# Designs tried in a protein design chat: VHH binders against Thioredoxin domain-containing protein 6 (NME9). Part 22

Target 1, 330 residues: Thioredoxin domain-containing protein 6 (NME9), of Homo sapiens (Human) (q86xw9)
Amino acid sequence: MGSRKKEIALQVNISTQELWEEMLSSKGLTVVDVYQGWCGPCKPVVSLFQKMRIEVGLDLLHFALAEADRLDVLEKYRGKCEPTFLFYAGGELVAVVRGANAPLLQKTILDQLEAEKKVLAEGRERKVIKDEALSDEDECVSHGKNNGEDEDMVSSERTCTLAIIKPDAVAHGKTDEIIMKIQEAGFEILTNEERTMTEAEVRLFYQHKAGEEAFEKLVHHMCSGPSHLLILTRTEGFEDVVTTWRTVMGPRDPNVARREQPESLRAQYGTEMPFNAVHGSRDREDADRELALLFPSLKFSDKDTEAPQGGEAEATAGPTEALCFPEDVD
Key: E = the ipSAE of ESMFold2; O = the ipSAE of OpenDDE; V2 = 0.75 times the mean of E and O plus 0.25 times the DockQ between their complexes.

## First folded at step 10 (VHH; framework vhh_7d4b_2)

Design L6 (from J6 with N59R; at its last look DockQ between E and O 0.10; V2 from the best seeds 0.00; counts 0 for: pae E 5.3 > 2, placed apart)
Fold by ESMFold2, look of step 12:
Structure L6 (fold): chain B 330 residues (1-330), chain A 121 residues (1-121)
Amino acid sequence: as target 1 above (330 residues)
Amino acid sequence: QVQLVESGGGVVQPGRSLRLSCAASGFTFSSYYMGWYRQAPGKQRELVASISGSGGDTRYADSVKGRFTISRDNSKNTMYLQMNSLKPEDTAVYYCAAEDYWSDSWSYDYWGQGTQVTVSS
């Protein structure tokens, strides 16, 4: 009875530099899903990886997960709005695929696996690549060129924007319907987080409206129940996602939306200000700021790394787990 | 960062014409409702004309209908006001304005510095 059934994790989590170095020493091809903390690993490709694991076996094909913020070696992949798949063989980078493109991933896995088999069996030279998407030089290099050495490189990085399904739409049970319409409009939803936004978040989010008549009503509304915080991108990576999402939403006032864009989301799901169902960023800068505010692990967050000088040293309530459980006794 | 720069004002005789221009920068021009407002001495600022981002929806104050024409050229980020058959009561400072009807998180009203139009003999 030489065979047995084992539960083997599909993807090994690489959370330390030591594990990263162990992965580089692995025999065969390793496919690393490099993800952001705010969105998690790429779920759409898991079924593809499971099928390939079964079909090609565990011998020379390995899958791994790595959170970009946890490893210094992944610094240049931080803040990306789409997953990045890094292909390593013999400790060297041999391919990069950006985005959850299952057909391209499958083709790339098969091609690189065959190439690595030839390296291992015949001693051929491994074809190593460099990911130049984050170079310090001019980013306008090599647009639109078809190059034989570029077949393993993917299209330009896609941009993303914030969308919020507001508490009024959620309370009316419209969340799934709105998500369906977002997908029908050609958006990919990278993150869908249900969150009751805190008063602090909402006041910062709408700080520019703080002197306006209805500000406190808006704050109360946005804190009144769960919202769905979405990160959207376009299926095609070259389209301006912020402008497109604004068009799909419609004008901020639902009455104006019904007059001017009756098919828009605010026309269909908004009632009256401030209850206009959805939020979208005004422009690229606004999108970057709002994402950084609501998802602190984004690269554009301005994190203060300097420790306070010479004062009271107890900055956090860290050791609560070691204390007695809080209970109402006597 | 946002800039609205008016030009084309001046002193003209009654019955004559002027064309105002507003050059815009620092925002996505086609996503904003653009408008001309005016403020005469002793009066409140009032809407003269407005135009949607695509140019397909225009609105005029009753006092200027048939005489004034608003237009925009999104390729040049410029809005225009053609003012025909000018009357002394059209004398005012004319302001270019941009209004974001789409976003509720950065809902800013942007205004130019104004250009003086004086209609007198």
Scores: ipSAE 0.026, ipTM 0.422, lowest interface PAE 5.3, mean pLDDT 75
Fold by OpenDDE, look of step 10:
Structure L6 (fold): chain B 330 residues (1-330), chain A 121 residues (1-121)
Amino acid sequence: as target 1 above (330 residues)
Amino acid sequence: QVQLVESGGGVVQPGRSLRLSCAASGFTFSSYYMGWYRQAPGKQRELVASISGSGGDTRYADSVKGRFTISRDNSKNTMYLQMNSLKPEDTAVYYCAAEDYWSDSWSYDYWGQGTQVTVSS
C-alpha cells in the first residue's frame, strides 16, 4: 500500500472567513496572494514560493490564496487585478507587496520571516503596518452623506484605455490566458466586465466604420457572444497606455501579426479578420469616447476642464460725468 | 497635420516604367498600412497595392501583379510604387492612402491628393 505522499499544496486556499481566521491564528509568516476571481492568482510567483519552501521550510512560512470577492476583510482589495501580497504574522499585517516582483517578494519574505523568528524567540514587538494605499480612500468619503450611487471614481491621474477581449477569443476559452498576458505586459486591469454587447451598442461603438463593407460583419461578430470589457492602466513607465496596449495587441490582421509580431495577442489568439481576438482604442480621444460609451457610470475626473471661472471683475461703472461741453457761441 | 504627398507621375509610353513616391508627415509612419489606389476616368477607385507597417506584408491587385512593386522606407516616411511594363489601362490618378496598423477599420484614414499617370503611345 504505497503511502501516497499527500502532496502538501504549496498554497492554502482561503475561501471562507473561518479559513481566514485560521490563517491569522497560524504560527509564523503567511504570505497571502490576494486575487480577483476574474484574473486568478499570480502564477509567476509560484516557482519562487516553491523554491522558498525548499530553502526555508514551511514550519514558519505559509503561503495562501485568497479571493478578494469572497472575503469581506478584503473588500478594499477588490476590483484591482494587480497582484497583491499581504504578509501576516501573529494575526497582524506586517507587509504588503504589490506586483509580481519576485526579488522584492523574496526579500520581503526573508525579512519578515527573520523578524517573526525574533518575535517568537525573543518576544520582540511586531511591526504592524497599515496599507497606505487603502488609507487615502477613507478620508475622502467622510463628508457628503448624499445617497449618490457609488460612482466608481477612477482616479483621474492614471491614463486608462479600453481593451476588449472579443467573442471569438472568449468562445475559444482564451480569456484567462489573454488576461494573464495583459498583466504580464505590465497593465493593471481596473475593470473586467463580461457581457454580450448589444447591436445598438456595437453600432454606436463602431459608428465611425459604418460606411465600411465589413461593418455589418463586425457588428454581427461583436454581438455573437460575450466579450470582456477591460479598463487598462499602467503603473510603471512613461509610455502611453494606449500606445503600449496597441503594441501588445499587434497588427489588426492576425496573419500579418503572426509574421511580423508573433508574440502579439492577435498573432497568438486571432484567426482571421475580423476575428482578431482583442480590441484597443486608437488614441486617447478614442479611449475616452469608448470608455464613456461602455462605462457611462465611470466619472473620469476631468480636472483639466475647470477653466478658472474668471472672477467677474465687478466693473464698477464709475459715474460717467457727462462733461457738458459748453456750446461755444461763436 | 497629416499630409500625404504623391510624386513621380507623368506621361509615358507603353512598356515604360515609372516610380511613384508618397511622402508622409504628421503621423507615425511605421504604425500605418500604406496603400496605392488608382482611379481612371469614369471608373471607381481601386486598390493597386498595399504594404504593412513593417513592410513584411504586401498585396497587389491581379491587374498589376508581377509588374508593380510596392515598398516603403520608414526612415524616410516614404512609400514607393515601382511600375514596370506600363499599359494604357494603367492610366489613372494614383492616390496614396494610410490606415492605422492596429485599427479594426477596413478603411484608410488619410489620403493624398493624387498624381496623374498617363500611358499613351
Scores: ipSAE 0.531, ipTM 0.832, lowest interface PAE 0.8, mean pLDDT 85
ESMFold2, look of step 10: ipSAE 0.026; ipTM 0.306
ESMFold2 (binder alone), look of step 10: mean pLDDT 81; pTM 0.815
ESMFold2 (binder alone), look of step 12: mean pLDDT 81; pTM 0.814
OpenDDE, look of step 12: ipSAE 0.020; ipTM 0.360

## First folded at step 12 (VHH; framework vhh_7d4b_2)

Design M1 (from L6 with S105D; at its last fold request DockQ between E and O 0.49; V2 from the best seeds 0.00; counts 0 for: pae E 5.1 > 2)
Fold by OpenDDE, look of step 12:
Structure M1 (fold): chain B 330 residues (1-330), chain A 121 residues (1-121)
Amino acid sequence: as target 1 above (330 residues)
Amino acid sequence: QVQLVESGGGVVQPGRSLRLSCAASGFTFSSYYMGWYRQAPGKQRELVASISGSGGDTRYADSVKGRFTISRDNSKNTMYLQMNSLKPEDTAVYYCAAEDYWSDDWSYDYWGQGTQVTVSS
């Protein structure tokens, strides 16, 4: 009777309040990936967590998944597209990391783990934090009245763009390297979905090319195997995420890319058209369209299209005085 | 609004030269492949020459290779076609076209109205 070593899941799924309380009662540091049901957990960080499990051990380090919509304690984290990692020690929040920043996550895990070890060994006080991003939403409701200057709160609506690691690059085993380069370029990967796109989906995706010879080749290629569909954002800088991503990708033709932008992804991982390794949205409008198509469950908060309900100008139908043109009798 | 405006067309004798210009506006010129197409009467539109966004990559139809030179000035948002040793078979409407440099698109996104080139004795 071979003792099926219960493959201890790397991440514990916290789906109930009871499991949440159990997690809070656990000894050591727990890193909770707070995810939205429509996005799923942050897949890119799993490799990091696996590595850390091996390097640090699991005695005092725990990983968990928690869907924000399923737990009342996570109500304030609902609707956020950005991966959120909550660090709990001794049942208290000790750190928060937003975004799939692997270096920051690694550093934060190591720092908090070391801190927790000192707490456990020396009886040091645990540094408990409040998530400041949650506090500002409650205070903004009350002080509505004063006339102050419209500081253009550039609501840093983190603009997102679509990136696809195409089947050619995936088939050549370049996915991890490309992902690494994306991250090194300063992008945050909000979502990483591996799947084979359906023909119907690809046809809709590239519908503007319908009827072209290249269209059918592209459709065939994109359906030929698994792609990685990525939602990218940028945390730093004022540069448009769409434009920056396009720059990192390089010219669409890999041969041109190798000549003109040898450091571009398409230069490095593309072979020849249409096998150019990666896709990026043309502009923000296309990004929104493409994201909506491929991630239909992602409610991108269209805050801005509240078109002002044009007040029904009561067209007072002024009485059309029927000018009875007199029938000149003569 | 995106605009491509061709100029420099005309009537010339065989062996003469013309220089076409395409002035672009309404988009980031350097981010587009630019191309010259031509359409002769009763013939399909054909690629004459193309140039990458940086100008580092140029392509020519075999029929014009060694006679025509495509170039661009990104500071002026203008593409050029120097046409030397013109032949009667070069008679066509010449169209300027622009294609996104980074997109997966295989077709030109924007077209000019065209300029007539007539080579006749």
Scores: ipSAE 0.507, ipTM 0.825, lowest interface PAE 0.9, mean pLDDT 85
Fold by ESMFold2, look of step 13:
Formats: structure tokens, sequence, C-alpha cells
Structure M1 (fold): chain B 330 residues (1-330), chain A 121 residues (1-121)
């Protein structure tokens, strides 16, 4: 007699709405690592989760992974510079932890697991929360309010965007000067990768423009030499990073930029279309897509635990270890 | 939400004039580049003229320079194309297009349905 036993992965990968709904139906507490495709799952906390699996068992404690841009329900978590850990019990959100704060994660897991055990055993009311770090308004509007109370316990509340210093600006030797102006404008550069983009990458990057007369010229330009691929966030404030970066870039046509916004980057470093020096994502959705395309996640699955480079990926780690993870310094 | 509606097309004899209009809604009109494209039967769509959000910069295809004039009235959210000295090769469907200031190239993300212009005897 007895029940069948199944080997259960440490973290279940949730890639579909059906799996998301199945996760919500799980008995007990589920901890979801909501990550960006360009950064990948939070590697520093995996050892903590494995340790807790051993210590408390998985009868009522489950771990999951969810890529923010693959599920519509996670739309409001897209573009974050830090991992977001969502805690679900009884299908409801009960806690949120931002960043790879292992002590806070451990404490939160234990507290919420104990609370859920009491809900199940004693019939207590579950304490459901709303993620207060997200605006109650669903419009894309610049936030100027302080959101009232501020708490230092949250690791990050900021979003990221893609910026590219294009081949024309790099060829003219302007990369360092542009980076300095980006920093002077109040951006933090989380990643800076020099890359000569392949034709395949560029065609995917601009696939929404395929079939337009100028598309082939755009592809040729973006493949013509090295670019610098940057991940930007704001140093301070709640202003939309995508909109702010576009303002600093200036109008698409360098001639228009020089006349109308002479201090913009395209005015200073662009020459003539299509050679306008810099790229910025159009909106949040494009930023998420572009980042995922150019900075694919590191694999955490058992299938590809070793990198294609013969298992020394850590020594050659590239931009996929961006500051979505904790800093290298203490 | 974004809507571009062309009007003013028709049949006209060679050497005559026609004025196209494009009414826009669903975005801040003055912050967008606007353009006219055309597509003749069996040919690829081509740029005819474009105009900056302020109206200060205009560009024209070589085939229409001196004959066509693009303009915009930001108070009415409308762009225009005055087409003079029309030739049979100007026969095409004319499309209105819009793109924001910060795009990477000349391409446009928003398009109208098109209006037919036919130049024949």
Amino acid sequence: as target 1 above (330 residues)
Amino acid sequence: QVQLVESGGGVVQPGRSLRLSCAASGFTFSSYYMGWYRQAPGKQRELVASISGSGGDTRYADSVKGRFTISRDNSKNTMYLQMNSLKPEDTAVYYCAAEDYWSDDWSYDYWGQGTQVTVSS
C-alpha cells in the first residue's frame, strides 16, 4: 500500500498561466523568484533554499521560478533591477521580499510558513497583502510623490532600461564621453558590454520594423562595428527610466536634435540619419523585450548546469551576471 | 487608440493638383514626426515626404521635390500634402504615418488606411 513518491525539483519553473494557477492551488507556502530574462534567476539564494528544503521539508514549503515577461500576471514586476520574491499561500499574496537578502528571506519564509500552518490547523484568517511598492494607479505617468513612508528594508524599487551606444558613436571615439554624460544625467550603469551585434541579433531586435524600406539600412548600420550595450537605472527618484533616457537622447534626427535640443546626446554625437549615436527603448514593454533578447538568462536547470564553455562559466561570466544579483563587494 | 485617417484622394488629370489630409488622434500630435508614404501597384511602399513635430524640418523624395509640399496644423491635429503638377507615376495609395521623436530611424509604427490617388487622362 502507500503513496507513490516523485522526485521534486528544488524550484519549479513556471512558464505558463496554467502552471501559475497550479502553483496558486498548492497547499502551504510557495516562494516565487520573479526574475528578468536578461538577468536570470537569483543564483545567490539557491543554497539557502536547498538548505531550507533539507531543514523543514517540502510538505508545506515550495519554491518556484517565474520569468516576469512570460506571464501577464507578472507585468507589474517587469524591468526590475533586483529579483522579487513573491510569497503565496492559499492562492493569495502574503509577503514580498526584494533583492537577494538571505537573512530576510529566511526569516520571511519561516514566519510565513508558521503563519500558514496556523491557518491550516487552527482556521485563522490569512493575512493577505498588496505589494505597496507598486503604484495604485495603472497609468504610465511620472511619479513625483514620496509615497509617504519610506522603508530601508526593501532592496530596490527601481526599474531598468536598455541603452546602446551605436557603432557610429563608437567609431568616432565618443564612447567614454557619452558614458560620462549618462552618469552626469543621473543614471547608474549596471552593465556595459562591448559587442559587435550579429545580423541575426539585429534582425530579431528590430523585427517589428521588418518589411519597411529602411529596415535593411538599419540592420547594416547596427552590424557595422562594435556597440556598447548598457543597462541603465536611475540613481534616485521615481521617474520612469525609459522616458528619462529618451529625453536625454533627444530627437531621432540629429539635425532636428541640434536645432531643438542642442544639449541632447543625438545633437552632440549624431551626424545624420540613420547615424544618431544612441538607442533607447520606446516603452516598458520594449525595454523588457530588448533586455531579454540581448542579455539571455543564465540557466539554473539540471539540463544545462554546466556552460557550453566546458564548465568554467563562472570565470568567464558575462553581462548575464548584471546587478540583478547582489554586488560583488560587501 | 491611435488613429490616422486620410482624405482628399481621387482621380485627376496630369498636370493638376490635389490636397491630401491626415487627421490624427490618440497621441500628442506635436511630439510626433509625421510622414506620407505611397505604394503603386506592384511596387514597394516609399516615403514621399516627412515633417517634424514642430514643422521646422521637412524632407521630400527626389521624385516629388518642387511639386509636393508637406505641412501640419498642430492645433487641428492634421497633416497635409499639397500635390502639384501631378504625373501618372504619382498614381498610388497614399498613407499617413506617425512616429515619436526618439525612434532609431525613419520608420513609423502607426499607419493610416490609405487614400487612392489616380492620375490619368
Scores: ipSAE 0.090, ipTM 0.490, lowest interface PAE 4.5, mean pLDDT 76
ESMFold2, look of step 12: ipSAE 0.047; ipTM 0.507
ESMFold2 (binder alone), look of step 12: mean pLDDT 81; pTM 0.808
ESMFold2 (binder alone), look of step 13: mean pLDDT 80; pTM 0.809
OpenDDE, look of step 13: ipSAE 0.328; ipTM 0.749
ESMFold2, fold request of step 18: ipSAE 0.016, 0.019, 0.029; ipTM 0.419, 0.432, 0.473
ESMFold2 (binder alone), fold request of step 18: mean pLDDT 81, 81, 81; pTM 0.815, 0.812, 0.812
OpenDDE, fold request of step 18: ipSAE 0.024, 0.252, 0.036; ipTM 0.478, 0.688, 0.533

Design M2 (from L6 with A98K; at its last look DockQ between E and O 0.15; V2 from the best seeds 0.00; counts 0 for: pae O 5.4 > 2, placed apart)
Fold by ESMFold2, look of step 12:
Structure M2 (fold): chain B 330 residues (1-330), chain A 121 residues (1-121)
Amino acid sequence: as target 1 above (330 residues)
Amino acid sequence: QVQLVESGGGVVQPGRSLRLSCAASGFTFSSYYMGWYRQAPGKQRELVASISGSGGDTRYADSVKGRFTISRDNSKNTMYLQMNSLKPEDTAVYYCAKEDYWSDSWSYDYWGQGTQVTVSS
């Protein structure tokens, strides 16, 4: 009784312009995880932020979450696969870090916190920056605009891809085992949503196959029970996530997979077409399309309750553009 | 290296026949659906016929049912399209296509260069 359970969130959720302005007025350094709705907040850095909070305390270091397409001020950060971390002090932008680069984030937090302590205690001038690099990528590419960062800034941005554990694998009770093997193969699961896909979703998902008799069997299968919709990323090596997931899944046909790649997931958990246990995107372009379809951002002026984000399903209130593919919404 | 080579196209009069062949290499031919597609000028590419790896499941576009027959010989890694009773509307470039090896999306990932079929006069 009387405990402060309401303030258990490490990161404050910024869902409105008023909350954004309130964040800008906060004392000290605020680190904002700017994420895409289909990716969700950056989970790999949460343990780093918790460690930093314990190490330096609550007085001058704050963390926040902001979805890029919910706020007009974040328009230039939309469409990125990994988060952009914005560093604010005194209402001004003082640093930007792209991607879940824990060592760089830690160094940047420490450096900016020291700088802000000197501003507050000694009245020193705050070094304000503009993040022109992302907004200028189309017309020109500005390298080295960040003051004081002389090493080549190796982007540690990790891409993500869609994975689906299909109804056949779920019905056979193999979901947990497949998730374990995904993790053992070096993937991080950013989102795991159980969903019985609707006929409309499945027809749109596979629309390039409409009109074939195999298509109707595929639609029936994918609607037949729950699937687990996963968003995967990978930090090991330099191979992209789509290619790596393809290799772990194995060939589409389980009989081919058992013959040619017996250690693959489709060899182990698939039976026969179309029942091949798992789905992965063909390439980067398909991954982006499939993710946008299955994890759309909300365009309607919904009333946020300002609840912590932590993995509840957001598919209940889809946007009004769900049945068509709008282009040029800027 | 997946390679698909079409042959057998040409110019024919309406009512005549042609037989197209697709020689395949670089993959286990018998494990994959194969298909014939065609594209007339100014139109989208359309499926003409498809055939399962074993040859037991065949499908045809409505416009060619009863006139075209798809077949395969897995010992020769070759797919065929027998086109009978040809009409001017069958004029197109015909492409051989291989089912995608990796992708769950039911699609074809490799295409031949195409062979022209022209039905006129």
Scores: ipSAE 0.020, ipTM 0.384, lowest interface PAE 5.3, mean pLDDT 75
Fold by OpenDDE, look of step 12:
Structure M2 (fold): chain B 330 residues (1-330), chain A 121 residues (1-121)
Amino acid sequence: as target 1 above (330 residues)
Amino acid sequence: QVQLVESGGGVVQPGRSLRLSCAASGFTFSSYYMGWYRQAPGKQRELVASISGSGGDTRYADSVKGRFTISRDNSKNTMYLQMNSLKPEDTAVYYCAKEDYWSDSWSYDYWGQGTQVTVSS
């Protein structure tokens, strides 16, 4: 009778209040992916969680999924498209991460796990938090003028896209020239961050490519040295910033780019695949996702698509002619 | 050698449907994103729809959302574009496209010859 190794699911599905209470009673740190039924759980973070499970172990680290519509305790999290991760320890909320930000998630998991270990070993007090995003607008009045670091609210009016100057271009000293070309093309660079992307970050960034043949090579390349992460906007023109940036970049293959679009950045600064100098988002959805992942502190004002309040077409209730079915008595 | 062969184009009236097919060969079909592009006369080539290797990720241009459906059959190395409620503005040459080996960008480097779609009264 071969001991069916119970494939321990990476994430426990919390579908009932009882399971929620059981989770709260669990020892260690639990990271709960709170998702909407229409969107599903955050798939990109699964690889990170798997890696962390291997590195840290599962004795004090737990992962869970919870559909917001199925649990009353998650009522305030309903209707939100942004992935929300709730961190529970000793039955209390100790952290919240919004967005699929792998570096932030990883850091938060490690920090909270270390804190929880100290609580368990030394009897330290847990730092319990309240999710401020759920606090009604009324109580925010009183706390003092702390020097609001000007969170550069990228004004909701400007559509932004992500550009990455990749490690190959940076290593060749082409960063300044590429930046100049970006500006000459009519883009405004709102942010320019130089850093080496982490493997976890890159895996999340390219999660949609997981399982493809080139995925591991792509991850390796992007982690091989520093990149410049740019937020681009365009002030002039009716063209979508994402599409315009893609045009400026040119074909992915530098050889194709040189042939078909010799003035493109990839033609000029790319060598051969995979060293094609620059990255750009596929579309608006990916731009938003990628920006949220790499720049979690940037509040991109969700334009509330105020669904046009469909004018209540007064359905003039036409008179329901009560068809008096004659009671044929016979 | 990578080969992409489009079929199913033609002339249709507005409001009608058409189904395009792309037969792929010369590569591991299921390992790559595929896409449909179109080019209208005097316009730039534009993305119509894309689909991941597994079929789990699909994207559409806003102009075709709700009307077009991209799909694939990996067992047949074939990608499809179901086009419903066709409009005159959909008139273009439609191209099947394959993602290159390095999936770090959303540009496509391999193209079919294209198939003409004409929507006219």
Scores: ipSAE 0.019, ipTM 0.453, lowest interface PAE 5.4, mean pLDDT 82
ESMFold2 (binder alone), look of step 12: mean pLDDT 83; pTM 0.834

Design M3 (from L6 with Y108F; at its last look DockQ between E and O 0.58; V2 from the best seeds 0.00; counts 0 for: pae E 5.4 > 2)
Fold by OpenDDE, look of step 12:
Structure M3 (fold): chain B 330 residues (1-330), chain A 121 residues (1-121)
Amino acid sequence: as target 1 above (330 residues)
Amino acid sequence: QVQLVESGGGVVQPGRSLRLSCAASGFTFSSYYMGWYRQAPGKQRELVASISGSGGDTRYADSVKGRFTISRDNSKNTMYLQMNSLKPEDTAVYYCAAEDYWSDSWSFDYWGQGTQVTVSS
């Protein structure tokens, strides 16, 4: 009777309040991936967590998954597309990392783990934090009355764009390298979904190219195997995420890319058209469209399209005086 | 609004030269492939020449190779076609076209209204 070594799951799924409390009672540091049901947990960080598990051990380091919609304690984290990692030690929040930033996550894990070890060994006080991003939402409700200074609330609406690692690049085993380069370029990957796109989906996706000679070849290629569908954002800089991504991709033709932009992704990983390794949205409108198409469960907060419901000016139907044109009898 | 405006067309004798210009507006000019197409009476529209966003890649139809030169000035948002040694067969409406440099598209996205070039003795 071979003792099936219970493959201890790397991440514990916290689906109930009881499990949450159990997690809080655990000894050591727990890193909780707070995810949205529509997005799923942050897959790109799993490799990092696996590596850390091996390097640091699991005695004092725990990984967990928590769906924000399933736990009341995570109510404030609901609706956010950005991966959020909550660090708990001794039942208290000690750090928060937003985004799938592997180096930052690694550093934060190591720092907090070392801190926790000192707490456990020396009785040091834990540095408990409050998530400041959550505090500002509660205070903004009350003081809204007074002074008119148009602070350009640059609503940090994190602009997102779509990136696709195409089947050619995936088939050549270039996915991880491309992802690394995307991250090195300063993008945050909010979502990484591997799947084979359906023909119907691809046709709809590229519907604006319908009628082009290469359209069917493109459709066939995109359906030929798995793609990685990525939602990208940029945390640093004022540059448009769409434009920046397009620059990183390089010219559509890999041969042109190799000549004109040899450092571009398409130069490095593309072969020939249409096998150019990566896709990016043309503009923000296309990004929104493409994201909505491929990620229909993503409620992109359409905050901006509340066009003010123009008040129905009651068109007082003035009485159409029926000008009885007299029947001239002549 | 995207606009492509061709100029420089006209009537010339065989062996003469013309220079066409295409002024572009309403988009990031350097982010587009630019091209010249022509359509002769009763014929299909054909690619004459194309140039990449940076200008590093130029392509020509065999019929115009060695006679025509495509160029661009991104600072002026203008593409040019120098046409030398013109032949009667070059008589056509010449169209400026723009194609997204990064898109997966294989077709030009924007077209000018065209300029008439007539080569006649």
Scores: ipSAE 0.621, ipTM 0.856, lowest interface PAE 0.7, mean pLDDT 85
Fold by ESMFold2, look of step 18:
Structure M3 (fold): chain B 330 residues (1-330), chain A 121 residues (1-121)
Amino acid sequence: as target 1 above (330 residues)
Amino acid sequence: QVQLVESGGGVVQPGRSLRLSCAASGFTFSSYYMGWYRQAPGKQRELVASISGSGGDTRYADSVKGRFTISRDNSKNTMYLQMNSLKPEDTAVYYCAAEDYWSDSWSFDYWGQGTQVTVSS
């Protein structure tokens, strides 16, 4: 072994501020996939980037990965299920594409490459933008504005939700059946973790119910054996993932579910309260809270004292990592 | 911002009828189990009637069975309580309550401010 080389990857992993600043000094255009640790890098666009590496070459076009939680400069992109693609040229932000839209990404890459070639060859002034639309203060305003152009229309913010296959369903051997039905209902399962939840996790997870009569029974049930913790997203459709999952689960009480929605998961796999087979978040805000609580191991968090899973061996992103959006295989 | 607003309360003579309404906003109405509760002076709050998200499963307290009818219109985000043959013991503040139909909760998540029903003799 005469010399040590890091494997040359399609996308350079940017895990530190030093690497971020090194990327900003790169000549040409750099396309940065900004992702969440629990969601992973955007898998569907990798084939596009590979195609463009072959088609246009990489002397002026570079690809990078950056986990939003690891860099303070990316703070405003944290908590998003969908990837954000940041386009840097000459150290300045020149474009933003939200979501895994391969046609728009390709068009934007080609347009920005042409613009940067003119900057370098002709000394033209680079058109710089500021991505201020993601500030918490302006979220509602930017949401309500529609410029009607292709670039504005393609920005999409798909969400994820938590699903739990509870210990009763797991103990009855129904895990694989339930997973199959989840997939048949049009969900993509981004993460499937088998875990026996600790009492501490369960009490924190259900803390909003701590004053209820049956709280201790719920805690004992959820600690009684392994659960499967799932992160779900939709592969298609207009309806948000939380509402759709809630409909597939059915009513809380399995007896009501069998009467009113006999095809629902709780009707088919629940027995009696609290043994109703599955859990789902109440709304998008609750889903975000529950996901952050249960998956600190997949999210880089500066404030979380639980085991944040770092990318200390993040020389390459795993090519088969789960993604928040459907891969385009057609 | 979730709101439950009761209306239709008032003072009536024994044997007459009232119809209570509960207008809901700030959540997906069909995803919630809805209920009417009442609390008379010096008594605990008690369930009067409840209705599932679809409207297909209703339940009534024994004291109102045959006299009260609960219903909902999911297109208008409104629940109703038709109260017939009112008695003095029906005098109470009536509360609208909502419970997540698909949540693991055993208690109602949201409560209205209440509407007074007084049956005077």
Scores: ipSAE 0.056, ipTM 0.520, lowest interface PAE 5.4, mean pLDDT 75
ESMFold2, look of step 12: ipSAE 0.032; ipTM 0.482
ESMFold2 (binder alone), look of step 12: mean pLDDT 81; pTM 0.811
ESMFold2 (binder alone), look of step 18: mean pLDDT 80; pTM 0.807
OpenDDE, look of step 18: ipSAE 0.206; ipTM 0.641

